# VHH binders against p49116, part 62

Target 1, 238 residues: p49116
Amino acid sequence: EGPLLSDTHVTFKLTMPSPMPEYLNVHYICESASRLLFLSMHWARSIPAFQALGQDCNTSLVRACWNELFTLGLAQCAQVMSLSTILAAIVNHLQNSIQEDKLSGDRIKQVMEHIWKLQEFCNSMAKLDIDGYEYAYLKAIVLFSPDHPGLTSTSQIEKFQEKAQMELQDYVQKTYSEDTYRLARILVRLPALRLMSSNITEELFFTGLIGNVSIDSIIPYILKMETAEYNGQITGAS

## First folded at step 27 (VHH)

Design rh3
Fold by ESMFold2, look of step 27:
Structure rh3 (fold): chain B 238 residues (1-238), chain A 119 residues (1-119)
Amino acid sequence: as target 1 above (238 residues)
Amino acid sequence: EVQLVESGGGLVQPGGSLRLSCAASGFRFEDYGMYWVRQAPGKGLEWVSYISWDSKYKLYPDSVKGRFTISRDNAKNTLYLQMNSLRPEDTAVYYCATHWVGSSPEDSRGQGTLVTVSS
């Protein structure tokens, strides 16, 4: 019964469309977000414990947690994505939509609150200086969450989550041995992920992906997607 | 201005094959994911295939998986769809598109190419 994650699961490199346009547009935002989503799903699929759960359980898990994984990815990649610039442009667009009476006041309020919560989450993670190993274990903890409705095999999922928690604890204790409270400070950030709305995430980042179909409906196809690097043993990271 | 021009449609018998092409211009084709979508007579737009900017990821609905293959040549700004084992229900106008599909602005798809599968 080996480690849940290996060093290959720490690598998480996002390549952005180049250059970032002077005027932010839906085409660029959707492409950037799509790249992060596919990278996140490729990451999840590569975990032996995830593979062992079987296709139906895999689909149920990802449907339950994709927004949390995506939000962790946004925090991890916020600088390379220029996420603060993207969110500022969306806020400006929302202000124009109010003036033109294109959106209800309640919806705009919900979207603005979500953007604020996302900015706060990303800022809190940056202040903690979360490293790549810690992000990998946090993603595993949210992936193997047994308490989402509709899951089967919850006992096995719980065991995998406990293993991810143990490996994170061991890593933090070894690597940050003089920071007694680091593990606790990291773990208390996770509940904020449950406050993120998948519906609003889709509206902010995925309006152009495969029409107006929800991410939830395409997850089975994403999990079965053909990938050029699926069986690669060596990352060309030099 | 984004321009997408489809070609390669035609009449074929059930079980036959066609290869569709899409010439793209007016944007950096090599940086963006691409779609094939179709519209059968009297129906709405239906997603048929997706390919990522670098061809690393390809997605298909179950109705065409194993029969259709999407590909792209970024050096030629061209998207392809190889359609094998064609069925009468594949009869539709096929459109090349980038991220915007269905109710998206017409600027995100071409004029289409007709594929008719019948005896």
Scores: ipSAE 0.709, ipTM 0.856, lowest interface PAE 1.1, mean pLDDT 86
Fold by OpenDDE, last read:
Structure rh3 (fold): chain B 238 residues (1-238), chain A 119 residues (1-119)
Amino acid sequence: as target 1 above (238 residues)
Amino acid sequence: EVQLVESGGGLVQPGGSLRLSCAASGFRFEDYGMYWVRQAPGKGLEWVSYISWDSKYKLYPDSVKGRFTISRDNAKNTLYLQMNSLRPEDTAVYYCATHWVGSSPEDSRGQGTLVTVSS
């Protein structure tokens, strides 16, 4: 059996709305977040092992881990996104809501702590100087997590996760042979992702969603795109 | 100020077709994903289509998939919805929408255009 990931899965290029406005409004933030979300989900779809799990299992996995994938994406794309600026803007917008007395003190604290955790996580990843391959494998490890409730094919998911971590280990051993503990330093960052609320992330980055649309509700439609339609969209032919 | 003006609605028989248009202004249209939503009488707002800024991603719920096609002309700042094989259950006011510009958590949409599918 071939590797879980190929070089094609390493590329993760986010295009931001251009130019960046002087004032980052909710529109800009939501658009930026949406682009990252789609990029992350389509990245997952591009993995043959992911495809092999079937549509129902795929949907369940992504629903369970989209926040973690999104957060890893934020970390990976922090520079091109000017993430610190975006987060500052979010805080400013939140301040307006606070002044309008729309949030409880406890909720404000939760949201602010979440923003702090996001920033700290991304900063920690930057300090580790995580490269594109490492991000790809970390995303795969997060994606193929068998410990989410309600999953089917957990044995297969576990095998894919193991394959991801093995490939990461091999990559790190080969690329960073002088740094014996690099793998461990990288992996110990993953638990921080599980401490982050998907609901708060959605509130912060996707406040401008229309109607009753939620990330949870839109995920199946992204993942269920027809192969021809999907391929056409990827290549820009459709 | 974001302005969205929908047009193209009307009365059609089941199985008929309509093409909706949305003229957008007040923001950089080419940089933003766009939505079509609809509201049927007595029902809530329903998402019916999405198109990304670069048209790379197009999404449809199962209710309209295969029948509706979303597209955009960035040069004209116009969003389109081609609706084929229309059904009575498609009767609704259709709105063009994008993420709200500003600090409001709500979406921005126009006045809508009425689509009535009836024999």
Scores: ipSAE 0.839, ipTM 0.915, lowest interface PAE 0.5, mean pLDDT 91
Fold by ESMFold2, last read:
Structure rh3 (fold): chain B 238 residues (1-238), chain A 119 residues (1-119)
Amino acid sequence: as target 1 above (238 residues)
Amino acid sequence: EVQLVESGGGLVQPGGSLRLSCAASGFRFEDYGMYWVRQAPGKGLEWVSYISWDSKYKLYPDSVKGRFTISRDNAKNTLYLQMNSLRPEDTAVYYCATHWVGSSPEDSRGQGTLVTVSS
């Protein structure tokens, strides 16, 4: 009936805690990651097609794909987040844990391989110079993935994904008309997102979250979160 | 060192209201999201609200949604919880908290303030 996304869905501005600390700080990393998660969930909630699926379907869909959306967000915001600096600090912490004999070598290898895959994904996206419109459509393709287990309304989800793919194709052909293979190069990056472990993402970025609560358990509350415009005044104070 | 000091607890009748405050120091309060958690007698910690650094996002579990309102004043390094329509099951020690920075959750919360809801 109309386009899947509007210009309001292209804007994706992340504001970081300032200044970035000189050394590994779980407090800073968890805050930075939480900001990206909330921005990503706010983005998804604002899409009319997402709203049309209903609350139960929305929750199931986001539980299935939040890590892929988060990873796309990391790639899109890698420079403003100084993600390479954050990951380097985590790597140093892991190497100190080996020297102090505090973690098993198998666990550290698993985490290091995940960090490597994440760095390579972000680097590949940067080399392709993926723009904000392309990121918005890629996030929509990931969000409306009909092949996750346990989903309802999969035919409608598939139709929304096809619409996101069509709009991405139209955008790429119009904006990058001289680059015949750009769409194919972009789309072949998406399978790498399925290799990212939500459990390791939580350990890398959300260890400071209270009670170490899993992200999938708080998804219903995030989808119902209140939002308010900042105006320099404290909200609810009286 | 993160330091959090809760205040405003007390005895209140069912259906009443209470406002909790939390004075924060030892970190850049204006840059970090904040929580209220509670611990009823003989029970574990229960999360009751969250507010983002800029107050743009507020989260509540179903047990308190519509009755509790979290807010913050970044100029005063103070977190608030407005508690309305209080029930006896809201009786607990209430803590303000941030993402933990030490080896345990206690490193990121205060000593608490007692709220008792009874006739």
Scores: ipSAE 0.715, ipTM 0.865, lowest interface PAE 1.0, mean pLDDT 86
Fold by OpenDDE, fold request of step 28:
Structure rh3 (fold): chain B 238 residues (1-238), chain A 119 residues (1-119)
Amino acid sequence: as target 1 above (238 residues)
Amino acid sequence: EVQLVESGGGLVQPGGSLRLSCAASGFRFEDYGMYWVRQAPGKGLEWVSYISWDSKYKLYPDSVKGRFTISRDNAKNTLYLQMNSLRPEDTAVYYCATHWVGSSPEDSRGQGTLVTVSS
């Protein structure tokens, strides 16, 4: 079998609304987040191994790891997104809510800690100067995580994860041969992703979804997009 | 101020078609994904369709997939919903809305347009 990822999976370009407004409202934040979400899921769909797992398994897998995938996307796209500015805006919006006594003290603490963790994670990734290949493999590793409850085809998922890890290892050894511990430094960042609450992430970036609509609910719709539509999106000729 | 004005609703027979329009103003329409929602009598808001800012992504729930088509004309600041093969269960007030927010203070939708599917 060929490699898990190809060069086509390395490109991860997020387009932001332009120009950035002086005041980042919830509308802007949600739009930005939506674009990243679609980009991330589109990326996952583009992996042949992911496709091979089948629709049901794919849905379960993405539902389990979308927050981690999204967070890696935030880190990877932090500069183009002006993530620090976005997070600051979110904090400001929260401050308004606090002033209006809409949140409990405990909830405020939880949310603020989450924002801090997000910022710290992204900063840590920036400090490591993670490149596009490394991000691609890291995303694959978190995507093909067999340790989520309720997954089917866990053996296959595990194999894909191992393949991703091996390819990452090979890449790092080849590209960063003088840095013998780079792989370890990169991989030890992954546990931080599991500390992130998907619920809080959703609240921060996708506030006010209509009715019972959630990221969890929207995932299968994205993953079930028609092949023609998907192909059109890849080529930009929809 | 964000303004959304829906139009095109009416009474149709089962199997009929309607085309809804949403005129948007007060924001940079071309920068934002848009969606249609509907509210049937006695029911909550239901997500009907989404289109990304660049029209690359279009999403439909299973309830309308294959029957409804969302589109947009950024030059005209207008969102469209082509509804074919209409069913009685499609009877609702249809709203266009900005981004994914439906119930937050930042939510923006119009007054809606009524679609009635009845024999």
Scores: ipSAE 0.833, ipTM 0.913, lowest interface PAE 0.6, mean pLDDT 91
Fold by OpenDDE, last read:
Structure rh3 (fold): chain B 238 residues (1-238), chain A 119 residues (1-119)
Amino acid sequence: as target 1 above (238 residues)
Amino acid sequence: EVQLVESGGGLVQPGGSLRLSCAASGFRFEDYGMYWVRQAPGKGLEWVSYISWDSKYKLYPDSVKGRFTISRDNAKNTLYLQMNSLRPEDTAVYYCATHWVGSSPEDSRGQGTLVTVSS
């Protein structure tokens, strides 16, 4: 089998609303997050190995790891997003809710800790100076995680994860040959992703979803988008 | 202030078609994804369609997929919903919506336009 990822999977360009408003409201935050989410999902869809798993497995897989993918995306796009500013804005909005006594003390603590974890994770990734290839492989490793409950085709998923890991290793060895422990330093960041609550992430970034729409509910629709329709949309030919 | 004004609703027979429009103002329309939602009598809000800011992404629930088409004209600050093969179960007030604005706990939507599908 060929490589899991190609150079085409390295590109991960997030377009932010421009110009950035002076005041980052919930609308702006939700839009930014939505763009990142879609970008992440379609990135996953672009991987042949992912496609090979089938729609049902894909849906389950993405449902299980979307938060981690999203978080990696935040880290990768932190600069273009002005993530620190966004997080600060989120905190400010939370303060308003606090003033209105809408949140319990425990919930406030949980949310604030989550924000802190997000910021720290992203900062740690920035300090490591993770490049686009490394992010791509990390996302693949996260995506093809066989240890989520209820997954089918776990053997195949594991194989894909191994491929991602191997390719990452090869890349790091070739690109950063002088840094013997770079791979290890990168991989040890992954556990932090599992410490973050998807529910809180959704609450922070996707509060603007309308009706009974949830990230969980949206994922299948994104993944089920027909290739022709998808391609048509990309080319503007729909 | 965000303003959304829906139009195009009406009475139509099963199998018929309608085109809804939503005029948006009060924000940079071209920068934001937009939604159509509907509320049938006695039911909650149902997501009907989504379109990204650049129209690259369009989403439909299974209930309307293949029948409804969302589109937008950013130059006109207008959102559209082409509704074909309408069914009685499509009867609802249809709202144009975007993400929550400001500190409002409610989604931003207009007054809605009534679509009635009946023989």
Scores: ipSAE 0.843, ipTM 0.917, lowest interface PAE 0.5, mean pLDDT 91

Design rh3
Fold by ESMFold2, fold request of step 28:
Structure rh3 (fold): chain B 238 residues (1-238), chain A 119 residues (1-119)
Amino acid sequence: as target 1 above (238 residues)
Amino acid sequence: EVQLVESGGGLVQPGGSLRLSCAASGFRFEDYGMYWVRQAPGKGLEWVSYISWDSKYKLYPDSVKGRFTISRDNAKNTLYLQMNSLRPEDTAVYYCATHWVGSSPEDSRGQGTLVTVSS
């Protein structure tokens, strides 16, 4: 009964702290990443299909997929965020840590390999010139993944994922009718998201969160967060 | 250097209300999310609320949701916490904070304001 996503779910506008500091720091990187995370979580919980699954299922789904959703957001917003500049600054910091012996060599190697995989993923998405509608459906396919262990509403989740896949197919065939292989090229990029470590994503982008809490632990509270537009509707006219 | 100065703490009866304020300087306050955290006697830090840079998103743990309201005035570089229906369990030193900016977590928060809820 109607499309999975509306036009409001296609708009994905990230606003960055301005101006960018001359020397990038944990404060700026954490704020930038937090804005993307909140935008992504607001996007997910605004979807009627997601709302229909119930609070416990919502929490389980987002805990399972938040890193993939965040990584898609990084790829979509890489230019606005100046992501290549941020990653270069992190690499320089890590190389100095090796020289100063401040961190385990094994950990630094793992983090460098993760950065390389992230850069490769973002570059591959940019080369495909994926548009906003395609990103919205890719994020929906990732969000409604029934493959994660511990989920209880898997048949309904699977139906929503299939709907997202079909709507993406219809969109690509209609909009890019002369590019026969576009859908296949897009979909084969998704498995790479499973190679991204949520632990390392937290280290790269969220070390500035107060209390050193994991994203996993705050997800129930992010899903219950108040928004200015929702808060205004509940309280009515001023 | 980031400077955060809390005020508005005091002694209140259970069920009462207080409004905390935090004056911020040393960074572009209007561009960064802000936290309230608290520390009860002998306990670790507990986050109490978060507000995004533009006030669009506000987060609360279950312990305070519905009773506390975070807000900010970016023109005045000031963060607020309205605390209603206070309980003895809310007794703590309350700090305002931003994302970690220094070599330790203490560099990203103020010196605190004491709230005591007792009969």
Scores: ipSAE 0.695, ipTM 0.855, lowest interface PAE 1.1, mean pLDDT 86
Fold by OpenDDE, fold request of step 28:
Structure rh3 (fold): chain B 238 residues (1-238), chain A 119 residues (1-119)
Amino acid sequence: as target 1 above (238 residues)
Amino acid sequence: EVQLVESGGGLVQPGGSLRLSCAASGFRFEDYGMYWVRQAPGKGLEWVSYISWDSKYKLYPDSVKGRFTISRDNAKNTLYLQMNSLRPEDTAVYYCATHWVGSSPEDSRGQGTLVTVSS
């Protein structure tokens, strides 16, 4: 049994639409979010341990943790995304679309608090100066969480999570030997992810999905989608 | 002004094939994922395919997987949908779209092209 993650799993490069427009519209925000979502799920798919769990278990895991993975991705890619600018734009769009007869004060508060929590989380991660390896292991830890309801193969999932934690520990000890408590500081950030609503995240970043389509409903298709990496070719025009 | 112009629809027998095209203008086509959606008579909009900006990701629902192939030519600002093994249930107006929005504004999808699969 080899390591859970390899150096190939550390690379997490998000490409943004370029150039950034002066006005960030919903289209730009949704495209950016979609790219991050697909990148995150593709990252998960690339992990041998994830593949070993089988399609049903994989689907269940991703459905349970996609918001956490996405949020970690936002934190990791905050600079390249200009996340603060995106969030500000989202707030502006919300303000422009707020109808007192459609949105309750409580709902508005809930959404704004979510945005605040998201920004604070990302800021906290930036302050910790989390590197690519640490992000990879953190994503693995949240991916292989055995504590979600309805999961099968929980013993295997737990094993993989433990392996991720151990590898993170080894990495931190090796790379940041002078900072004895770095691991603890990093891990204590994970609970904040569980406080964030997947529904609100979806509403903010994936507004306007067709009909009753949801991130939850499309996850199985994303996990089965064709990728240039798997096909060995980037297809252009037919 | 965003413009999407679909073409390639028509009448075809079950088991037949069609290739749809969508000419895009008015936005930076190469920066955005594109979608094909369809609307059958009396039914709502249904997505039938997605392709990422760089064609790295292609997404299909089970209803069309293995039969339809989405592709794009960014140099030509054109989106394609190759439809094989067509079925009567594929009868619909097909639209290309710049996002997943079901109730899209007029500028988010074209006028559509009608595909009729019938004996």
Scores: ipSAE 0.829, ipTM 0.910, lowest interface PAE 0.6, mean pLDDT 91

